VH-VL binders against o74797. Designs and how they scored, part 4

Target 1, 157 residues: o74797
Amino acid sequence: MGKFALNLNAELTGVKNLAPKDEESFYYAFKVQCSGCREIHDNAIEISRSETHSIPGSKGEANLIWTCKNCRKTCSFVIEGPFSPYNDSQETKKVLVLECRGCELVEFIPQGEWIANGAESNTLFDEIVLEDDWYDYDENASSEVSITNLEWSISKA

## First folded at step 2 (VH-VL)

Design r09 (framework fv_ramucirumab)
Fold by ESMFold2-Fast, scan of step 2:
Structure r09 (fold): chain C 157 residues (1-157), chain A 124 residues (1-124), chain B 107 residues (1-107)
Amino acid sequence: as target 1 above (157 residues)
Amino acid sequence: EVQLVQSGGGLVKPGGSLRLSCAASGFTFSSYSMNWVRQAPGKGLEWVSSISSSSSYIYYADSVKGRFTISRDNAKNSLYLQMNSLRAEDTAVYYCARGQYYKVTGSYDAFDIWGQGTMVTVSS
Amino acid sequence: DIQMTQSPSSVSASIGDRVTITCRASQGISSWLGWYQQKPGKAPKLLIYAASSLQSGVPSRFSGSGSGTYFTLTISSLQAEDFAVYFCQQTNSFPLTFGGGTKVDIK
């Protein structure tokens, strides 16, 4: 029933094109609320664009078909397009859109490895972890690089 | 329809190695955490290891840590348990089981689908 | 590690009887508890998850209750197919742990 946007606001120093590593197969983790019973589950689900399944009783397809553990209603999640690389330091940008039926997204849980390029050098940084602030050095640009003050939010799209 | 089919059990000597396999069908394997649980003859259930859907989070029981390795191949809908340096006390029926791991709470849902089990006997 | 203490170890019952099995956790596990049924030579079957939620396809005579450290599984009217071993499992934190099991035998 609803579209939800994952938004990011982060301070980028010396890097550009922040995105998940191997984006097509990357698993996005979210806490969800069931639309049927209204319970906000403390548990996260994981969704990837690489998986596609038929929606029961429909000609449509979804990336995840999930059953609410409380009320047992079936929910479906569709990721619209790929993650949009984040380039706008200190600006809130919509980086991912999901269409959710039967459930709502309430919180994003950052996990896995991320990738970015040196802003001027194009140096590849491919082992970025975003559970905390990230710091490194760009040897080609002879400068320190960082990704800090990460703020994730979910809004209705 | 939804099922887990196991293979790879057998008899091994102490210090030996064995690899167990678990093939999933009828559901989206890549969307679920997977688990290994064992049961010694005439005894209760003991959790052995868990792996998240993406393989990002892996856990082991202290009794097997450093000797056993859990892995999965989502393209082949398969779960594996590589068992090295086997001991007599590892003798058990080993089950694979489907779960749901929740990173925020560090918790699992209970295991709703189980394999048929495969016997591992460690004896001289 | 969270120790799960299950009682009784065995119970003798007749068809139609109400059977209750208890499980105690050594520390709080909220509602992160499942109940399983195991018949000889077979894999365990999930009956109850999240302490009180009935698994799809499981008869309504099975019910679970409790939270924190004290949990019960109830079979309201025992049927012939219910003679089995029952296990509780905490899924709150690693390592995951099971109770010792309760054998429900025919009187």
Scores: ipSAE 0.000, ipTM 0.502, lowest interface PAE 17.3, mean pLDDT 87

Design r10 (framework fv_ramucirumab)
Fold by ESMFold2-Fast, scan of step 2:
Structure r10 (fold): chain C 157 residues (1-157), chain A 122 residues (1-122), chain B 107 residues (1-107)
Amino acid sequence: as target 1 above (157 residues)
Amino acid sequence: EVQLVQSGGGLVKPGGSLRLSCAASGFTFSDYSMNWVRQAPGKGLEWVSSISSRSSYIYYADSVKGRFTISRDNAKNSLYLQMNSLRAEDTAVYYCARHGYSFGTRYAFDIWGQGTMVTVSS
Amino acid sequence: DIQMTQSPSSVSASIGDRVTITCRASQGISSWLGWYQQKPGKAPKLLIYAASSLQSGVPSRFSGSGSGTYFTLTISSLQAEDFAVYFCQQADSFPLTFGGGTKVDIK
């Protein structure tokens, strides 16, 4: 029950517009806590805007319908709009909002491929991986580029 | 609505000058590289010039280098092409175009102005 | 400069036909190629980016394929509104270059 924001703070050198590659079909991974039993599940859930499921016994749809393994209650997750590209180097920005019922988001697990553009050149970097710091070179700007000091946090939206 | 609206074309004699303008609306202009592309009557497309979001990187086709100057005013959401020492071969429809990096590609032009005719003739 | 050679320069086709247009780069450009449609008196319209990705709002009968130096645009079932000139464009490096265009005319 309620809305959660995924926030990012990262140091961008020579790049802008950091976002998931193929955002509409991108799978966002979260660790979740059941609101009813308070259990934090060992396995992450994965949610994509491209998936839509009917909520059992009600009118309404969600991007993921999930059952708590401990208490067996049904949870639902809805992604509100696309990821907001990150351009605010060294500032915390809300990049994604999810409406969650029956569960709370605890931790974001960065995975998959991300994209960004050279800050001045607009050179496309389309194989960015954010599990660790990222470094590359912008041939069009003749400069090194990086995304470092990534801090993800979750707050109530 | 995302739009580019152009002005400033016309008829000019060889050796003359013209300035083309392109006004942007419906998006954050200062986040996008902008381009000029031209097309001579009955011919194909020729890229003319590109300018990065903060004017740090500017490129020109060899055919216009030293004669044309691309510039932008981000506070006014406007792109310009100053054309000097015009030649008959510069006769074309000139388009301004946005670099649509949100598509996940390099230098694809996703939004175009309506075009401005430039005729260089005696 | 990267030269883009487009073929054919023109093709006559009927509604319902499959039309294929080819574009060759003088050197490798990975997947950094776009396809544009231009109708008389109008600005070009982006159809395909990154060689094979369909631009939002473009009908699914348009598709692109290829990588490196050889690329194709296919219209699976030609419609009346598809009679136009088509251009490829390499997006790998400056100067940016276009193919010479292919005019798709009614038979």
Scores: ipSAE 0.000, ipTM 0.486, lowest interface PAE 18.6, mean pLDDT 87

Design s01 (framework fv_sonavibart)
Fold by ESMFold2-Fast, scan of step 2:
Structure s01 (fold): chain C 157 residues (1-157), chain A 124 residues (1-124), chain B 103 residues (1-103)
Amino acid sequence: as target 1 above (157 residues)
Amino acid sequence: QVQLQQSGPGLVKPSQTLSLTCAISGDSVSSNSAAWNWIRQSPSRGLEWLGRTYYRSKWYNDYAESVKSRITINPDTSKNQFSLQLNSVTPEDTAVYYCARGYSYGYRDAFDIWGQGTMVTVSS
Amino acid sequence: DIQMTQSPSSLSASVGDRVTITCRTSQSISSYLNWYQQKPGKAPKLLIYAASSLQSGVPSRFSGSGSGTDFTLTISSLQPEDFATYYCQQSYTFGQGTKVEIK
């Protein structure tokens, strides 16, 4: 059992409130390492707050129950609360916390669509993709906007 | 349970400053998951968002363009409250004024807790 | 500035009826739309957030659907306490409201 934090450091120009689109149903993708056999799984696992599963042999629930391909150990993942929106341009901030049993998180894969608001205008940008740097224009503020130099890291919470 | 309680005058003369306060219980004005909003409602304009203040490592303010030159929204961390000052009021500022919490569940700008409302009449 | 248009502006219904209210936006907002209920003399109350998520404490007869530019609030079996004005909201813009009145 361990708690892991997903951290973000990014440069925000003209935007605020960076967060996953439809956060409750958003799928967070992670590379994971089994605690028992130390194998890093080839494919990312995907975890959503909208999904809950009963933990085998327990009265508890988790957002994902996963079985290690190598050693067959059962792992569970629980997201602790919603994503904390990122507003701290060029500062490393803890944006999500997960409780993991049987596995540890090793890498976040930013997939899916993200949202942000124009910093001064509150213009909604709702089709942000964070694989690479993002650039757009805020018509209401008459200014260019961007999200650049994204660095994701995993730490113990 | 989070509650918002409003206080302030119901009658303001044209050209004067409207001042309203919203006291917060059950949450902190500096909560990093909340934003603190002022919204007004009139028959002619309906529900109209005026602005917000919120804490994310530092304080931020956002204001509606229509009132931006006249409005100030300030937090008071010692009293756990936030206020609205609207300068140079006109009869068009006559409305019911609400304070409201914007919850940050994925930053969807949803207003989940509202104050009771204050009817403000601007007349000579 | 995203324009919000609700339809109808008002409707008359009876207890037990299925009521549908729509909200259309001038440009796509994904699922970033909220619904509120307001009774005379009271503050608005959040019913639905993110187009389809039911706010805690709100009866299950309320549901929301839609994405992009077309959104719907449904009351599956209208109760006496549901006669009110309903508003959609996106970012900092509200719709003009739909009044649900006793038939």
Scores: ipSAE 0.000, ipTM 0.486, lowest interface PAE 17.7, mean pLDDT 85

Design s02 (framework fv_sonavibart)
Fold by ESMFold2-Fast, scan of step 2:
Structure s02 (fold): chain C 157 residues (1-157), chain A 124 residues (1-124), chain B 103 residues (1-103)
Amino acid sequence: as target 1 above (157 residues)
Amino acid sequence: QVQLQQSGPGLVKPSQTLSLTCAISGDSVSSNSAAWNWIRQSPSRGLEWLGRTYYRSKWYNDYAESVKSRITINPDTSKNQFSLQLNSVTPEDTAVYYCARDLYYRSTGAFDIWGQGTMVTVSS
Amino acid sequence: DIQMTQSPSSLSASVGDRVTITCRTSQSISSYLNWYQQKPGKAPKLLIYAASSLQSGVPSRFSGSGSGTDFTLTISSLQPEDFATYYCQQSWTFGQGTKVEIK
């Protein structure tokens, strides 16, 4: 079983606590590579902490049981705990850890809605999308806010 | 290049509604990095921000407290323009009215493009 | 709300002079202050944003500095086209203006 870390480095202006909206039910999308046949699949897999499935032939559970379309090898993915809110502007931080068997994580696909708080105001921004750089204004702090230069990486944990 | 062109009446009677339009070229009124503002200038109050409209997954409006009960700022995506409606005008609403763009990747309220201005006189 | 005071309200200067205009805020605003130039009959023109960033197309003789509550706009060598009224602005509030007129 291999452990993989999702890492984030982003420039935060005027915001803190960047995290997925409704984190427990959030679907994390990854490109994966089968360890058996080495194929990188063209469709991303989606994993949520809110879903659990029995691992065939085991008393254990995983958040996703997935079968390689090329070699038919069974893969399992387990999310270790919730996403760690990102507060380390312009520094690389490990934000999520997954245990993978039969496959490796290759690339994170940021999708869905995200949340953050105004750094000094605590104003809630709850409709953040990270498909492009994000910009808004914090009326309580009288300041521009942004999340830019997002760099996602996957490393062995 | 981005340009803003204003149109509307220059004379309005007290208690009537002031209506002005700002046409946008070189940018989209639905641009997610821009907001579209109305600002007026009078000898008595100086430069005074009135409000703005902007698109961030849906349309939002912000209005200055002093005019909030009388003001509406609306985008028109089909004509690529936005408008100001100010109800129940009084002589104190006499001013030069400007439309202006601000961009969120700069300091908020950094108005980088301005319309030419419309002199509005409220008198009987 | 944050009050802004520009000083002086007006000044007289000659071409080639170094001109300094100040803006003071009633509470700290970090660097979220912008400067504008307005000539008679025309809309204001953005000169400086975020206290010290020069707007594209603005001559390098204009510069801004400061943070917190004290900000300055400097014109290093005044030119004939620089006689105008200058405004600072933060959030939705503008200063009262400083008129730079011919000595």
Scores: ipSAE 0.000, ipTM 0.500, lowest interface PAE 15.5, mean pLDDT 86

Design s03 (framework fv_sonavibart)
Fold by ESMFold2-Fast, scan of step 2:
Structure s03 (fold): chain C 157 residues (1-157), chain A 125 residues (1-125), chain B 103 residues (1-103)
Amino acid sequence: as target 1 above (157 residues)
Amino acid sequence: QVQLQQSGPGLVKPSQTLSLTCAISGDSVSSNSAAWNWIRQSPSRGLEWLGRTYYRSKWYNDYAESVKSRITINPDTSKNQFSLQLNSVTPEDTAVYYCARVGTYFSGSYAFDIWGQGTMVTVSS
Amino acid sequence: DIQMTQSPSSLSASVGDRVTITCRTSQSISRYLNWYQQKPGKAPKLLIYAASSLQSGVPSRFSGSGSGTDFTLTISSLQPEDFATYYCQQSYTFGQGTKVEIK
């Protein structure tokens, strides 16, 4: 059973509290590698805290139960707590922890919509997309805002 | 105040490497609020972004998928410039090549606020 | 893969005319759209950023509007120096251009 951390390093200009929009139902996309056969699955898996499944032979629950198509090994994923809002501009911080059994997280795919607040104004930005750098203007603060230089990494937690 | 000046050859033979340089004045190539871009323009493809280099805590490069296998964009902090190398050129690479800055102040959607003068590059034998 | 459609591809106008150029996107981009002017043999020049913000040094007869998927560049009273090609841009993608020609 391994725990994996999703880490973020990004440059925040004029914003704070970067997090997924509607975090509880947000789908986190990952490339995964089976621990048994070492195959990296060609399609990303998507995991949400809002979905739970019973683990066969256990009293525990998982957010996703996945079967490797190559070796047929059963894998399970549990998200530990909500995403931690990112406020640490230009520092690598652990933003999400997952407990994985039978497989390893290889790569995070930053899909979906994200939210942040204007650092001084608290203006809500609720249509942020992080597949590339994000830029906008904070009319309440009369200043440019951005989220740039995004580095996602996965480490053992 | 900020200016970009381009230099490089106007004629390149097929299969060779195109090399262009963009010299920066009035700003630093290692400015952590700017990104330094290469864009080309041809009648058939219009304005086409090729890639960028930028410094934050370290150097980063991003490239358009269409040229990723052939392109390198490198900064030179000692000369305050950045370059484009495009390998294995074909006649389809014939275009006017521009260097351009995206500044954080104008990046409210990647605004290219400062442009070089352009270099006409012809790929022919 | 946001598709952009710029219209018209060309138009003829006279000095003093009000000129309107449009840019439409296949999905919402909020206000993340810029407008450029290009004259023959020269680099593009930034006119408007973030849909409606006028770049420093650009005459006030230029204005931008719109959000989401529909955007407009307006020249309120066309001057001789305004005959040029105009481009919209979002992220790293440019529209195909609109040529404003003398009538």
Scores: ipSAE 0.000, ipTM 0.489, lowest interface PAE 17.4, mean pLDDT 86

Design s04 (framework fv_sonavibart)
Fold by ESMFold2-Fast, scan of step 2:
Structure s04 (fold): chain C 157 residues (1-157), chain A 127 residues (1-127), chain B 103 residues (1-103)
Amino acid sequence: as target 1 above (157 residues)
Amino acid sequence: QVQLQQSGPGLVKPSQTLSLTCAISGDSVSSNSAAWNWIRQSPSRGLEWLGRTYYRSKWYNDYAESVKSRITINPDTSKNQFSLQLNSVTPEDTAVYYCARESYKVYTGSGYAFDIWGQGTMVTVSS
Amino acid sequence: DIQMTQSPSSLSASVGDRVTITCRTSQSISSYLNWYQQKPGKAPKLLIYAASSLQSGVPSRFSGSGSGTDFTLTISSLQPEDFATYYCQQYSTFGQGTKVEIK
């Protein structure tokens, strides 16, 4: 009932396997809306698969326990498995699934460093930043590479 | 706003080296979303692309086959400019020379589109 | 090597006319074609990129269409400032130009 998918649509030129760098410890940033008071909070929350916290009053665990600053409702977020590498240029694909209780995901903030491989060469690009379009050159393929027209969306999973 | 300002001599003797400079304002020569081009225009050959320089983790150059053996395009990050050096010039190199920005924000990054141009430099090769 | 042919090489038109300029390529280039306007003594100015995308600041009377090997630049209602030479460009290759002259 509380599962959300992060979706990506991007144009890949000469690259494949787009994913977060050091995915297990990568912090995913989201703007969230409290289910209780409906406020969308100004500050993003950051969630990593490497972080685990006990859910109060439960034997369950979550990657983040967060309290709404307006109504004090407790929210929990669980990442369901690793990011799925993006290979579907110009197609919208589900890349990450989160279970959310007490809050809803509103917007993804693409931060941090990302990685990809040259499509034919397997050249590693390991300092990709996705706040804007990304461009580089693949010496092994003797061609320019790029990741452009990035569209992130959130849907019910 | 981005502007390109050209400088260099308008007269050069046959067999010598042509040297032109393009100064950039409003953008960085090291921008990872741009490439910096030299294009010339003559009545006999029309508009002719000569080459480009661009920064993608390190500097790269591409040159037209017709001039590849004689041409060098170099960036200068400290002065925010790039230059053209064309060796062993002949009267056939007489043209108006333009510098131009190729911006990948103008299209998908899948080709050349020259969105900002310098004012042009008329270069005459004669004795 | 891709060859570019513009037609016509020149045309005469009056203010208010609809003007059509064609660019044909020797092999398919999808939509990777750009159009430029050049006035005497000035550098070329980008009008259309990726076959049909209007460059910011360019009047809406300019439009581009086509894909593959046949491309068209259209000026829906010619203005006095539109008398110029127009060039198509794909990758490193430019067309020969089409001169639009006053009738």
Scores: ipSAE 0.000, ipTM 0.511, lowest interface PAE 15.4, mean pLDDT 86

Design s05 (framework fv_sonavibart)
Fold by ESMFold2-Fast, scan of step 2:
Structure s05 (fold): chain C 157 residues (1-157), chain A 123 residues (1-123), chain B 103 residues (1-103)
Amino acid sequence: as target 1 above (157 residues)
Amino acid sequence: QVQLQQSGPGLVKPSQTLSLTCAISGDSVSSNSAAWNWIRQSPSRGLEWLGRTYYRSKWYNDYAESVKSRITINPDTSKNQFSLQLNSVTPEDTAVYYCARGPYWGSDAFDIWGQGTMVTVSS
Amino acid sequence: DIQMTQSPSSLSASVGDRVTITCRTSQSISNYLNWYQQKPGKAPKLLIYAASSLQSGVPSRFSGSGSGTDFTLTISSLQPEDFATYYCQQSYTFGQGTKVEIK
């Protein structure tokens, strides 16, 4: 109960191993809904595996503790391990799992820098931005590369 | 579904070491979202948390101050289980011992419990 | 070290009654309080976590409320299977328990 999966479906041309740059410190941005009052927060929350916060009154830890503006309910988020590199062009794959308490994930915002390798060349592309379709050229393979038709979804894990 | 199954002796003599095991099914002992606890219950002390083991890039242990000098909790990833060793037992260690998963994130809750093992420390 | 006081230590009630059990802490713990049910010879069962969140599979007649230092477990209409001992818990500390007995 309370586990959510971030899923990706994207068309990969000439690249493999799509993942966040510096994954351990990467900030994942989500819009969230409070389970108590059902408010969807206007601003995204940002969660990183590298950050841990003590839960008040507890020795337990979470990657983010958030308080609803409306009802003041305390919510917590924990990332269950690293992002799973995406290699499944045009197939929906679970790439990240989060445990959420007091809140639900509504929408993923793919901000920040991402990395991938040329499929045959292993050329490193380390400044990929996924807010829109991405295009580049692999000089070692003498071919165009792209990441297009990105569809992010959130499901119960 | 996650289940915890306990095994170990019910009778231990004073000054000996108590050893109990908790086998995990439906989850991994090295799950970075879980912690694995030992909790005991006696009429005189009620429910008393003893300690936990958990994996977060490496293994960690936390122990209750009252038992810290005598207790060891160890994971076994090959058998998907964790154990309790309590040294130099006395009659005050007589209790029902439970293994449990927790804290449940954001709440400190123990959401899955083993069946319990009754341990009597008597000569 | 946060001290906890659970009250009452025992109560007698009839099927259909509304039952209220309280837990007080010496310092604010926000909403990090949990409630358990224990029947003789059985392990405790989680009923409510984070003060007010109902655990999956637990009947809706159970509810929790409170924040800070004062917390309440309520059973809106007591059923025969609800005669048990109830415990509150925060961090690694449990309350002393409340035994709910048939009247």
Scores: ipSAE 0.000, ipTM 0.484, lowest interface PAE 17.9, mean pLDDT 86

Design s06 (framework fv_sonavibart)
Fold by ESMFold2-Fast, scan of step 2:
Structure s06 (fold): chain C 157 residues (1-157), chain A 128 residues (1-128), chain B 103 residues (1-103)
Amino acid sequence: as target 1 above (157 residues)
Amino acid sequence: QVQLQQSGPGLVKPSQTLSLTCAISGDSVSSNSAAWNWIRQSPSRGLEWLGRTYYRSKWYNDYAESVKSRITINPDTSKNQFSLQLNSVTPEDTAVYYCARSRYIYTSGSTYYYMDVWGQGTMVTVSS
Amino acid sequence: DIQMTQSPSSLSASVGDRVTITCRTSQSISSYLNWYQQKPGKAPKLLIYAASSLQSGVPSRFSGSGSGTDFTLTISSLQPEDFATYYCQQTYTFGQGTKVEIK
């Protein structure tokens, strides 16, 4: 029962439009806390906009229906719209909003492949991995590029 | 924690190839946040950057115009080192040779570099 | 080709003195100038990058300032271990050096 924002603050060097690769089918990984028993689940859950499930006992739909391993409470997660491309180097920006019922988002796990464009060149970088700092070279701009000092946070939306 | 250790001959005859190696500890030669440079120093030319090698999805090299036709800088990922080969040396190539790691700053469409870790240096004399 | 000129070429100072070294560029380079210290028989050591950013582990008596074409390295209170030659650098070009001798 609440909306959560995923926020990003990162230093962009020579790149713009940072976003998940194939965003519609991208799986967002989060550690979650059950509202009922307050346990933080050991394994992350994965949510994609491409998946839709009926909520038991409701006419509503969610992108993920999940059951707490400890207390067996049913939780649902809805992604509200697509990821907003990040262009705000060294500023904290809301990049994704989720509606969560029965659980709270605790931590984002930046997995999978990401995409960005060269800031002046529009060169496509389509195999960015953000589990650590990312560095590459822009052939069209003849310059090194990077995405560093990544800070992910979750707040009430 | 990062250290660079140089090795190679101190005396090279004119027209021969100078070969030097720089071994890296505490970092990887394929680190995508670094570039690996050769710089030399002589009384007549001062500190002179020669070139660099670096990994960004693939290997790249940049060379100073003054040596571009004679120089090759090669990484060796299996040994975690990089080398300098300078062909057709002359007495004017006599210098102390340093390897160094660089970092970069990007702004206004340009990349600027600074050298944060240096090897101990190798004195190379080119004489008959 | 951007030319760099360091001033003075050499200076003598006493322990505790404030020492100022200047680097001038023929064209504006914004703030993208670095400073290195080289002691006799040793490799250069990075002191300051991006005109004013102090490298980790470097004593706070060293500071850099300037932008455009005029840059300064300052040692607020000279110590015996500061006997060295100091070099400015932008991109791949180094200045000619300033030798600091302690009296």
Scores: ipSAE 0.000, ipTM 0.510, lowest interface PAE 15.4, mean pLDDT 86

Design s07 (framework fv_sonavibart)
Fold by ESMFold2-Fast, scan of step 2:
Structure s07 (fold): chain C 157 residues (1-157), chain A 125 residues (1-125), chain B 103 residues (1-103)
Amino acid sequence: as target 1 above (157 residues)
Amino acid sequence: QVQLQQSGPGLVKPSQTLSLTCAISGDSVSSNSAAWNWIRQSPSRGLEWLGRTYYRSKWYNDYAESVKSRITINPDTSKNQFSLQLNSVTPEDTAVYYCARTGYDFRSGYAFDIWGQGTMVTVSS
Amino acid sequence: DIQMTQSPSSLSASVGDRVTITCRTSQSIYSYLNWYQQKPGKAPKLLIYAASSLQSGVPSRFSGSGSGTDFTLTISSLQPEDFATYYCQQSYTFGQGTKVEIK
């Protein structure tokens, strides 16, 4: 019954429009806590907007139906809309909203490839990886570019 | 405190492969805030950037268009060095070859802040 | 590709002189231009980065200015050790150099 926001605060130098590559099919990885047994699962779950499943006992649908391995409680996750491109250097912004039933999101794991544009040049950077700070060079703007001091947080939406 | 030291042959025959290495001390070749470059200098072409290798969660290489079909730049993390391999050399490849670091500075565009001592390479029979 | 033009190609100067070297680009590069000094038989040495920022350890008589397409390196009072060739650089491209020689 709860909505959760994924928030990002990062320092952008020379780039704009930070977002997942191929966003509609992108898999968002989260560690989750079952609301029934309170266990935080060791393995992350992965959720994509491209996947849809029927919610048991309902006319509704969800992007992921997951069963807790400890207590067998059924959990569902719905991504409310596409990722909002991050342009707000050094400000905390809500970039994704999920509706979760039966589980809570506890940690985001930034995996996969991300994209951004050169701030003045619109140069496409399409192989950004965010497990650590990212650095590159914009040949069209003749400038170093970076995404640093990445802080992901989860809050109630 | 960061230093680059070059090694490799000074004389190469036409059609052979030129191989040079640059050993890094005081920094890591896999530093995510640096890139490792090869630059050459000749009277006819001046200072000419050849390419770079750098680590950003995976290894990347960029090469100058003029040499792209003949050049390979490879890092060696176990020896903390990077190398230049230039195939099918001609007398026009005669130059002083430098390795150089672009250290990350968000205010500067691609500044080469640390340089190797240089290696004179002559391509002649 | 952005083209660069350094001027003059060479100049003669005396110790104590104010020396000015110019670099022009075919397209705006904002402030992303660097200056180097090279002495015979040595590698280039970074003097100025981002058009106007003095590299650590470089004497204060060196200064850089400009933005967009027009950039200047100034040596306010030339010293004997300043006789060298100076290069501007942006992205992967170097200027052709300016040789500062004894008058």
Scores: ipSAE 0.005, ipTM 0.507, lowest interface PAE 13.9, mean pLDDT 86

